# Ledger of designs, part 11: miniprotein binders against Ferredoxin--NADP reductase

Target 1, 346 residues: Ferredoxin--NADP reductase, of Oenococcus oeni (q04hb6)
Amino acid sequence: MDNEIFDIAIIGAGPAGLFAQFYAGLRELKTALIEATPRIGGQITALYPEKTILDVAGFLGISGRDLVNELKLQTDLVDSKTFLNSEVTNLKKIASHFEIEINHHASFLAKSVIIASGNGSFSPRKIDVPGSSEAEQSGMLTYLLPGLSEVADKDFAVVGGGNTAVDYAVELIDHDCHVSLIHRRDNFRAMESSVTKLKNSRRTNFLTPMKITGLSPKKEKLEIELQSVPDGAVKRVSVDRLIGGFGFTASSRTINQWEEFPEQFNQGFLTNEAQMTSIAGIFAIGDASIYPGKSDLIATAFGEAPTAINQAVNYFDPDRGGPQHSTSLNKKEVFKHDRIKSRYNS

## First folded at step 5 (miniprotein)

Design FA4 (from FA1 with G78K D79G S80D)
Fold by ESMFold2-Fast, scan of step 5:
Structure FA4 (fold): chain B 346 residues (1-346), chain A 99 residues (1-99)
Amino acid sequence: as target 1 above (346 residues)
Amino acid sequence: SEKVVIIIEGDSPEALEKALYEILERALELGGEVYIEWEGNELVIEVEGLPKEALERIKELAEKIARETGVKVVIIIKGDPEELEKALRKIEELAKKLG
């Protein structure tokens, strides 16, 4: 990672973190958004992308997936860096800056930190069979989707029977991959429309009911050993990569190991009216934060994000001044999006 | 380590979300690890990494939520043969309903 210094580091790419990233960009702050999983949207994307959300102002019912897409469109209007597959494993204060450790071996510096990690960090559940550790170390076994720009015409296996596995398989076929879907049962506990899409696709091969009994990295491919559940018959398949889709683990253990760990009350980081935690320069928003009278709503988090960003600026650059009024936010960058252009160009 | 598996079924997304967050909050407070799958009207939560007494508290919370919100709950405690057998029968009924 570069030795570049950021003005603000935002931990967690859920709705709160995404809106904080957007607002920080409108203030022209050098911003890093850090997300442990391979995808933005946090809990919404991981657990309930098709849930209809009724209590976000400005939308007459919107699915979780569509809400995350709208937030992404906003963040695409601003100059900001997003780091996916990046777990914050330590937070340390060095003089006037914070050192943010990623995945136990990389680090960078930021002048301030916004914790937007929701109710905890989500990590993938792992497979345990002979060869799985070697396969993971080689990069041939992952639990997160790869970068989708470079996967066309590659052969993937996805193992799992829930929404995580089915959603991974759908994304892969939508990016021109061939997918072998492995599950120990003939039935999937996932959205019917997604399963039907996979069944109707010539890019999907169903390996059910089968269980993985071994993994062996070969020269350029991963060999997967499968056993038929009803009769124990052994089959081997060769793929470019295996993706485990067993869902996610939520855990506070990583956060509890931070050298700079703000005080908590009822599992949330205690904040004042400025979204400031017990540690100067560290702020918390959304479900990660708690204060008297707080409502745990996405709409509440959207109001907290600008407050935290503006107070972070007051912390590291008090002479910069207050936020711009909406009438002064006419930036050429925001007019690059077709929806915004069509508002002014009839 | 022992684990508890909680399968929650309900027609209200709000009730499922409430159940998820309350169980997550309690399990993380106790130092546990939580595994989650949400599938339409079914929510599966697995809690592990806790002593048996703490897992029983998670079970009691799930039962309380079921009474308060009207969601259906099936709970499996790993390492208890009687409870495991009862829960497997209930899961078979839920799986049969979902296909």
Scores: ipSAE 0.012, ipTM 0.385, lowest interface PAE 9.0, mean pLDDT 80

Design FA5 (from FA1 with E9V V44I K72T A95F)
Fold by ESMFold2-Fast, scan of step 5:
Structure FA5 (fold): chain B 346 residues (1-346), chain A 99 residues (1-99)
Amino acid sequence: as target 1 above (346 residues)
Amino acid sequence: SEKVVIIIVGDSPEALEKALYEILERALELGGEVYIEWEGNELIIEVEGLPKEALERIKELAEKIARETGVTVVIIIGDSPEELEKALRKIEELFKKLG
């Protein structure tokens, strides 16, 4: 990250983290939202995107996917930074600040931390074949889309069979890239319209059913060794970049390795009524938190988020005063949303 | 055994999501590491980093979920990536012949 000091670092982009990010933005706090996976939504996106949720106030019934989309619309109204594919690998206290380590090699400082990571840490499932570490180190293997302004006519390979891989491939062909879509099966668990779009595009080459068996970085291109799943026949393809979009890894072990690791009970971080953990300046909300009388609901997490944010401010800046809602927002831009009631009718 | 591979097949996305949630929660509770892949109408869950007794409890949970939800569950226990892939391919071929 840069050398700036954040007021708040929020770990986890599930519903609790997204709402905390939004509320921190309404308070005009310098906020970083850190998400280990390439996608927001946490457990909702990973585990039950199509489930109808009935117990979130304000919605008569909403799918997990649609709830995450609504939360993102709120966060888009505020100035805040979101860091995807960013696993918090250590928390350390340095004087009056916390040092947050990302992916074992980057770090930044924050005055307070909000743990909103749900029931476990998630990270993108990585390709583990000969040459994969070298390919990732060279930047030729990544798990997020590159900047799309100068990728026209470049050759990409995307590996995976789910929505992430298919969505990556669609975005790339929409920016005039050529895409080789690699998958171990002939079927994709993704939106039918997206798969149909890829099948109808001359910019898409389907390498199915095939698996990656090796990666070899060359000076300007990545050589991918593929093996046919049914018969083991080997094929090699050369691309500018490989993007992995398949599944995720869930583990509680990474969090347990932090130097500043708050007390837990029954796999949740113990908090008081201020959402503060056993370590002053570190808070926990949503499914990551536990306290007497806790209800394990998304609606409860939405109430916990403002409490944690306001108490974090009390911790690092007790003289700041009460919350100022919408003061940093361009009011005209806010009221351009077709679902926001406007008194500014132009 | 180094890991357990659970393949869940069903027509109900809600049932598959429920199975994933319960298995993931139990595996993380026991201190395991879980790999998850959605492939068509199949959900593949791999659990590792646990002692044999804990992996057997994960297997028992998956079997219970299958009985309660009516999804088809295939469980493979193994410690070799090649043997697990070979077993997965045999199951895929069986599904092709049956479907």
Scores: ipSAE 0.140, ipTM 0.568, lowest interface PAE 5.1, mean pLDDT 80

Design FA6 (from FA1 with V44E A87L L88E A95E)
Fold by ESMFold2-Fast, scan of step 5:
Structure FA6 (fold): chain B 346 residues (1-346), chain A 99 residues (1-99)
Amino acid sequence: as target 1 above (346 residues)
Amino acid sequence: SEKVVIIIEGDSPEALEKALYEILERALELGGEVYIEWEGNELEIEVEGLPKEALERIKELAEKIARETGVKVVIIIGDSPEELEKLERKIEELEKKLG
């Protein structure tokens, strides 16, 4: 990507991957976190953000959303890079490094790889209509929110009926954008308070029930062709950008096409107690990994992450020595953070 | 482009999670491509890239999960996106009339 070599590439931004990123940052390793979907949190964020989790140590019951937020706050304390909307489409070994292919066109190098992708490969579900490829290439169709500092008074369309689309629309109107919300049904089964906020906003226009039938990039704006679901009537609207919020695609094909593909057992990557896969330099943690006696808990993944990171260092830099104990890390500015001094307030 | 569309509605996140993982595991084992969309208490799963017999087995699994967990399921199998969408909307209208 930006012509640099990473020490560690972590595939998947679920809880396991986020904690691995944090720990790698505490060891001052140059780290890339690669996530196929537009959002961190993996399946928890996409499917069950409101699920109450009782078996993560240190929390007196926490929602999936709040757990992901807490993990994000930890990763924000360290220097690391996160690449969203980035599917690992090939993994190849070149001399002493791994070449990681993203979305079939870009690639970069890492000295080691941690697979934290959960149960299979996930990627954003894409719009497939005439003109969609051209719109995506021009940057007028995306599956991620833009940088929100300079978007005031711009016109966005968001397509989708779930929490991803509704959350995108809410964030856009909170940054003074105008949003046309496109959905094939007139019912949004997203968080009720968010839908109510959009309905009460003068910045939201509901284009329901409608489906997108074509996209045409023009010099300054994207023209969207819409068809009314009940009667087939065609309408055209013009926006600065279209954002797709359809959820994700899961496929066994992507991972199985990697040139460096580790041995699997019972749908997971087989590892030893050091989280090492069958391929030297490639590790697996969380639900992506399997070994005798494994417990399928988030708490288990949190223990696996430091083990994998430390073993990766032993692989690519055996002369570095062991990890620093947590109490020997002198990051006084981090320990002044307001949240470190308080209890979780529910 | 024959596919199966499964719409699952439940009031328990645990029941929806169980349904998702069992259907996803089976579909991926069979070599299918799975599209997942989350909408509050409703989960939509589309499976394609499999022969009709395999899609029927996924339908059978979804029906079994509904019986065991109490989630509501609507299952549609077809080879045309247009016909699948028409049938889906017809089912939604029938549900509205009943309630």
Scores: ipSAE 0.217, ipTM 0.604, lowest interface PAE 3.8, mean pLDDT 81

Design FA7 (from FA1 with L24F I36F E92D)
Fold by ESMFold2-Fast, scan of step 5:
Structure FA7 (fold): chain B 346 residues (1-346), chain A 99 residues (1-99)
Amino acid sequence: as target 1 above (346 residues)
Amino acid sequence: SEKVVIIIEGDSPEALEKALYEIFERALELGGEVYFEWEGNELVIEVEGLPKEALERIKELAEKIARETGVKVVIIIGDSPEELEKALRKIDELAKKLG
């Protein structure tokens, strides 16, 4: 992948990972933030973006969405790389570095690793039919929405009957795509207003009740074989991309397959007070970590992040010394932000 | 293969989150696979890969959570793919009629 060697690789872009990325940036560390989904925010973005959060210090009742937005504003102040749609499928130790495998293919090196993936990554529920593995490898089958800036007038198929599939289809037609919505039943267990919007759109074609029985990647299009549920009649359609909208699974399967897999207790990675796991150079923070007396709060993760970053530096570069006094960390860059700049020009 | 489908409806995101994580934790502890979709006030959980006795324990947990939090719960355990499909189709028909 990139021949660039990172100081720190952070796995998971939830609140813990985002704050770790920000603090690492303030320390001028070469940092990669790796997120399996196309969005930052972790569980907050996936499950409850509108939930009012009451137990984050400094905020009087903030929504999940607004908290993630505030964390993003902080990370935007620092020079750091974020890799979305990037699942860490393996960790290996090679001499003094860690090799981080992304999506079973690409890899890069880091001097240390911070696991910030929550209680295990939510991963998309996958379709299993002849050709599905090849379709996924070609990029023609995905389970999360693509970047939507240059997809206008493209043909998408979405398969699924719940809110995930219906929401994907709505987002696609709002970006001027044509959508074939495939579902095994003739009814959708989704918000009625969203289904009605799709039914009223000239950009939506309903392929129900039908199931997918095969996928064939071609040079420029994906061929989908469909079978009618009532009578078994076969139909074939060609699309630019298929998106599986079956929701998510909470299996810890992927992490359990890492070559460097730290010791766990009660489904969390055991850490000491330095946030270091059983494997030297691998740290865990937030809900991914467990230690005596831990509180599973966002506020706790915010304290764990600087500790893990500073201890990672101590691990790979002990001569660098401890952290600078907080008020001296990259002070000039902070004043470039419009909100802070406005306050000092008033 | 046997599967439990649990449809949970409630006004409290905290209650839905509690239900998701408790069922998730229990099913994983027993060696099962958990799938879910969450939108607004509705959470749908599917648990599979477990013997019927273990799926019944997941059902009992869901019923306990309903009693403790006041969420509405509909639970289906399928003994065959055809029987489960028929039950899910019937629920889809009821949702269509009632929604």
Scores: ipSAE 0.206, ipTM 0.595, lowest interface PAE 4.5, mean pLDDT 81

Design FA8 (from FA1 with I7V Y21W V44Y L88D)
Fold by ESMFold2-Fast, scan of step 5:
Structure FA8 (fold): chain B 346 residues (1-346), chain A 99 residues (1-99)
Amino acid sequence: as target 1 above (346 residues)
Amino acid sequence: SEKVVIVIEGDSPEALEKALWEILERALELGGEVYIEWEGNELYIEVEGLPKEALERIKELAEKIARETGVKVVIIIGDSPEELEKADRKIEELAKKLG
C-alpha cells in the first residue's frame, strides 16, 4: 500500500462499488477500491456467478459472472487503484481526512469514504495457524486457483471438504498437477462424480482425516504440518503451493470495531438523500445503505453510486462544482479503448 | 464453538437465494458469523458465534422457510464430534437425492 492521499476510498468491489469506481474515474478523482476477498464481484462472484440476472437495465438477461466482467471493463477505462485481499479493519477521522486501516497493519488516507460492502463484509474463510500469515504474504498460501498454464507438474495441496476444494483439485489434475487433498473428515460435501474422479487419479493423494496445524515457508516450497484427527499423529509434507478451498464468511464484527462507525438501521447504514451516513464524509450505497423507500436492487445501487460520488466531492471540495453535462463527460483517452473503437468505427 | 448447520435443497435458484438472504440477514442481525457454500441445487450454511438460544432461533427460521417455499432442509445444532457426524450423514443422504 502506498503513502498517497486519495480523494475517495470505496469499500467493497461488488456491483455498487465497481460502478462507483468507474464514475469517480470519470470525475477524475483519485480513487481506491478496497476488497476483502481475492476477487471483484462481491456476493455475485462468491455465491451466484452462474445466476441469470433479469432486473438490471440495459441487459436482456445476463449471468452474474458476465455482469461483473462488463463492470470491470468499464472500470478499466479509468485511472483507479484496486486493492484485493484487503479488509478494512479500522476507519478513523484525522483532521480533514479519514485513515483507512487494512488487515490490521497498513493504512492510507482518503478525503471521503463510500461504503459499498453489501449485506455484510464477505471474506474467504482463512486458515488460522502458526505461519499462515507469512505463507499468504509469500504467495505460497492462496484461496484461488493460479493461472492454469503455469501449473503443470507442480505439487499442490488443497484444503477443504466442499465443492470448492474438490473442484479446485479436479481442475489442477486436469492440468497435469499433483494434488494432496487435505480434509478433517473422510467424507466430502461435493459431487460424487468429482470425488470419484479424484480417487481414480494417480495425481491425487488423500490426506484425510487430517487438519493443518502449522505452515512454514521455505526457499522454494511450503512445509505443511498436519495432525491426524483420530490419534494426533503429526505428519509434514512439502508443496509448491497450498490452496484453501473454503466457502465465504459473512460477518459484521470487523466493521463494528471501526472507530468511525455510522448509525445503522436494520443492518444497513442509514443515509439521507445524498447517500451520506451519520458521519460527515462517509457515504453508503447499494445493499449496505438504507433509507425510507429503498429498493434492494443492483439497478438502485447504480443510481446511488453517482449521487454518493458527487456529494463526496461537494463535501471535500465544494468549489469544484458538479459533474459536466453527460455529453461532456467523454475523455479522448476513453475513445482509444479497442472495444469502444470497434463499436463506433462502423 | 457450537454452531447450527443448515443444508437446503430447492428446485430453483431463486428459492435458494431467498432462503440464503433471510438466514444471512437474521444471523448477522443477531451478531453471528455465517459460512456459505452454494453448489447447484444445494446450499450449505453454518452459523456460529451466537449463544445456543440464538442458534435455535436460526433453526426455527430455516424450518419456517422450508414450510413457506417448499425447499427441503436438514438442520443440526452441535459442537461435538458425534453431533457433527450426524450432520454429515444427513448431508450425504440429501446429496444422494440430488445426484
Scores: ipSAE 0.350, ipTM 0.694, lowest interface PAE 2.2, mean pLDDT 82

Design MX1 (from M5b, 17 letters changed)
Fold by ESMFold2-Fast, scan of step 5:
Structure MX1 (fold): chain B 346 residues (1-346), chain A 95 residues (1-95)
Amino acid sequence: as target 1 above (346 residues)
Amino acid sequence: SPEEAERLLYLVLEAFLEAGFKEVYIEWEGNELTIEAKYDGKEVEIEIHAEGDRIRVKITVRENGKKFTIKYKFDDPEEFREFLKKAVEYLKERG
C-alpha cells in the first residue's frame, strides 16, 4: 500500500474481521482488511469449510463455506478494501498513527487497529528438499501467489493436492499462465469444479503421481527434479517459478514479533469491555481476544465487532459520537443486491 | 463417506488448537491426514487414514531426541473420538 491513511486496519479476514469491515462500512469508515492467506474466511476456510455450524444466530445450520460466502455478500454492500496474501509482519506506533508492515517490505498508516486473527496467524507450510532454501531465497520458490499483472505466458509449477494448490493453479490459468500441477497422487482433495476446470484447460499439465526430490535454481529458470511414485523414474522440468500449495499452519509466532504487542492471557489478547487491548488504539475481537466471561463462539465475535469499531472511532475521533441510526448503507449499493428489497418498491 | 471422514479429521485439529498447541501443521492428501503439533519441547505427529468406518492411526512422539511410535485401529468413529479427546488432554497435562 501507499500514502493512503486508513481509519482502521483490521487484521484477519475470518468471520470476526469480515463482519467488522461490514459494520465499519455502515459507519462510512475507511478500512483495510488484511489477510495473510490467499482466501477470506480464516480458520473456517483453512480448516473446516464443510463443517455444519449450529450456533450462529439466524441460521438453522450452515456450512463454514456458506457462512463465509454470506459474510462476503454483506461486505460487498459497503465500500471496503481487502488485501489478500498480506501478512502483517510488524505493528509500530508513530505519533498519532500506527504503521502496519506487510510481508516485510511495504507499510501503510492507520489511526487504529483491530486484531481479528483468530487463534493465531497462518503461515504457509514449506517444502524441505535439497535446494529448497536456495530456491526460496532467489524468489523462484514461493508459497503465495505473485502479483498477477505481469505473469501472462510465464511457466509456473504448483505442488500440492488440496484446495490451496488447486486454487493457485486456477488463478494462474485465469491470468494466462501455463501451469504444471505436481501431486503425489492422481486424485485431488479440492473442490471438484476447480479440478474439472484445470483438467479442461490446455494451460494445465498434470504431473501426477510424482513427488519433488530436488530443486536447482539456475540464472533464469528453476529446475525441478521429480520422481514417479509408482516406479521411481526420475524426470526434470524447468519453470519460471514454483509455488508450494501445502496449506497453512496456525501459529502465534509472527504476531509475537510485532513491536507493538499487546498483553496476552491464555493465548488471547486481554481486552476490557470496549474490546481495547493494553495498547491504546489497538483492539481485539473474536478468538484473538480474551476477557472475563469470554465465550469462544462466532456469534460472540459478531457482537464484539461493532463495539470495537465504535470504540476505535471514540479513540481517534472522540467528537464524532456514536451511531444514531440502524443503517448508513449507500442507497445505490443496497439496490444492487437482488436479495434486498428495494426501498422504492416497499 | 468423504464428508464424514473430513469432519472427524477436523475434530482432531480443533482439539489440538483448543489445547493450546502453539504450532499445528496440516497436510491433506486423499484419505490421509498428517497433523504435527509442538508443545513445550514435545513434538507429536499423528497420521490418520480413514476408509468408511475403519480408521488407522499412527502417533509418533519426539522428545529430547528420542522417538517412539504407537499404532491403533478403530472400526467405530465414536470410539476414535473418545480416544482422541483423552489423548489430547493427556498430552496437554504432561507436555
Scores: ipSAE 0.000, ipTM 0.218, lowest interface PAE 14.6, mean pLDDT 77

Design MX2
Fold by ESMFold2-Fast, scan of step 5:
Structure MX2 (fold): chain B 346 residues (1-346), chain A 94 residues (1-94)
Amino acid sequence: as target 1 above (346 residues)
Amino acid sequence: SPEEAERLLYLVLEAALEAGGEVYIEWEGNELTIEAKYDGKEVEIEIHAEGDRIRVKITVRENGKKFTIKYKFDDPEEFREFLKKAVEYLKERG
C-alpha cells in the first residue's frame, strides 16, 4: 500500500461495502475495501449469521451467512482489494487526496472515501482478567488470527463459544497447529460441521466447561489459569499464544476521532441525495448514512452503493462521465465465472 | 417477569449509553449476549433459545458483588416482541 493511490477507499465490509466494491469493480475503479475485523459481513457476521433475512430483494429467504457468501462471490468477479484486520484510525484531507490511517501506523492515499461501517467500526470483545493487559501488550494474547505461515506444530489456545472461536480453531488445525479450545459451556453456538471437524481432529483439545481466571506471560509461553465452571477446580496450561474469539462489537469511537469527521444527525452521517457527506469527497452509505426519508434496510444500502460510487467518480474525475447502461458495462471479468460463462456460451 | 426483564434491559442500555459506557452485542447461533459497562458497574445479559423456551439471564456486578435475575419465555412471539423493542431502543440511541 506504500506507493499506491486508490480511486476510492471503502470503509467497512458489510453488505453495503461489499456491493459498493463489486459495482466499483464493474466500473474498472481501483478500490480498497477496509475491514477492522478478520471477517467480511459486518453486522450480519458479527450479530446474526444464522438469521433468515426476508427483506432483501431477489431472495426468497436467505441466512445472513449465505447472503455474505453471495456478496463475496460477486466481488470475486472483479479486480478488487480487501484489507482485513485493518481499522481506519484516522482520516485526513491532503490537497486533492485523503490519507487513510490503518491501525495507528500504516497509511495510504485515496481520491475519495465511502463510509460503509454500519453503526461504527468493529472491535473485538476483550478478556478482562488479571494479566490480560500484559499478555496483549506482549503479543501473546490477540483477538485476530496471526499470520499463518510458520505456525505449524505451535500450541494455540482459543477461547469462546461462537462461530468466531470455532472458525479460528478450524483455521489453525488446517495449518497444522495444536489448539486448546476453551469455553464456559459444554456446547458451542457455531456451525455443526465446524464443531464436528474439531471433535474429529487429533489436534484439538477441548477445555470445557472452563473459564479463564488469569494470564501470565513468560519468556516464550503464556500461562493460562483456568477454573472449572461446575466445581471451581483450578488448572493451568501453557501455550504459545491465546486468541480471544468472543466476537466483535460495533463502536463509533474510532470514527469520532478522525480529523475529517463529517456532520452527523441521529447517529448517522448526514448525506444529500448523492450520498455525499458534509465533507466534499467523503460519502456514506447503508446504516452509516442518514437523510430525509431513509429506510435502514440492506436493500436500501444496495441502491445507495452505486449512487455513491458514481458520484465519487464525478467528484475526482468529472471527465470520465456517468455509468453506461448495464448491457454496455465492461463484462470481461464477469465471464470468468462458470455460471455466467455457461449462459454466455449457450 | 417479561416486563421486569424488559425494563431492566432498557435501564441498563440507557444508563450505559448516557454515561458514555460501552455496549457490546454478540449473536452466536441461538445465544445473544449483551455486555455493558457503566459507572463502575458491569452488566451481562444472556439470551438463550432452546426449542420453544427462551432463557434470559441478567447479571450485574458492582464493587465485587453480583446479583442475577433469570427469566424464561415459553412463547416465542412474546420473546420476539421483547427483542423488537430492544432493537428499536438501540436504533434510537445508537
Scores: ipSAE 0.000, ipTM 0.188, lowest interface PAE 15.2, mean pLDDT 78

Design TX1 (from T3, 17 letters changed)
Fold by ESMFold2-Fast, scan of step 5:
Structure TX1 (fold): chain B 346 residues (1-346), chain A 92 residues (1-92)
Amino acid sequence: as target 1 above (346 residues)
Amino acid sequence: SIRVKITVRENGKKFTIKYKFDDPEEFREFLKKAVEYLKERNVDEVEIEIHADSPEEAERLLYLVLEAFLEAGFKEVYIEWEGNELTIEAKR
């Protein structure tokens, strides 16, 4: 990272962190949103992207994936920086600033910190075969479902034998994709009705019992090398994308190794009404935070985010005025965005 | 109520226990005792299958189990979650 000083470092790109970054951008603050995993969305993206969420105000039943996409569109309206594949491995206080260490090798300074890391991170269990790194870098190997609009008639391979892989395959065929389901055994540890649905579908090809032995990204397709488990016979297939459905590995929370580690209570960072932790200038929001009467809801985190941002400003720049409600927002270019313009200016 | 099936692999042998808990607090107390047991024995692998009363309860129970496994010294945890049903497998 550059040797630039941020107003706020936000740790964790789940819904709480995404909304905090957006709101900070509306206040024209310089923020770094730091995410240990290669993707935004936190637990939603990792565990239940297709789950219908009913308890977020303003949405009549929205999928986890679509909620994260909407939050991303909001952050795209403001000047913001997001750093993926970036684990905060240490947090130190240096005079009036905080030094945030990334991946044990890089660091930068911020005037304040907001912890929005939820209950820890879940990383997809990854394929480790020749060519897998290149396939992942090209976007041809992923561990989560793609956006499901506009994928009709595309060829996907899904590898895995549990509910994750089977659910991915079901969702893909429900969106008119062709799916090759790869598993090292002929039996699946998944809901029987879902497996039956896949077996009865003309869109599903079962490549079992087989294991992946190599991946070769080509200009428009991914070539997958498969080896039959019983006899070692090699087969190659070509697909638009491979999705790994091996489930998730829980990361050890390195946060407890930080030099500045705030007081915890009941699995969360204890905060006051300003969302400030036991360490002045460090705030916590969402599932990472706890205070009397807290509800562990996405909606609660959305209310906590503006509070933390405004109180962080009060901490590092107490002479700065509070945000103006409507007139200052009307001057921002965000109201000229095509999606917003079509709703309010037409 | 919370229905739980636990499969433990110790010294190459498997055994399975089934239990029913009336509420999450009873289950939390059980996990604390399970952590003590797992720390004192050379358990190679443990799998917990949970049927909860709601997906929201399953999510809360997921984090309780993960905390217990990490405290017991397991470094690899694999999760499968669908609605009210949760399977968590931990290995040393």
Scores: ipSAE 0.000, ipTM 0.275, lowest interface PAE 12.5, mean pLDDT 80

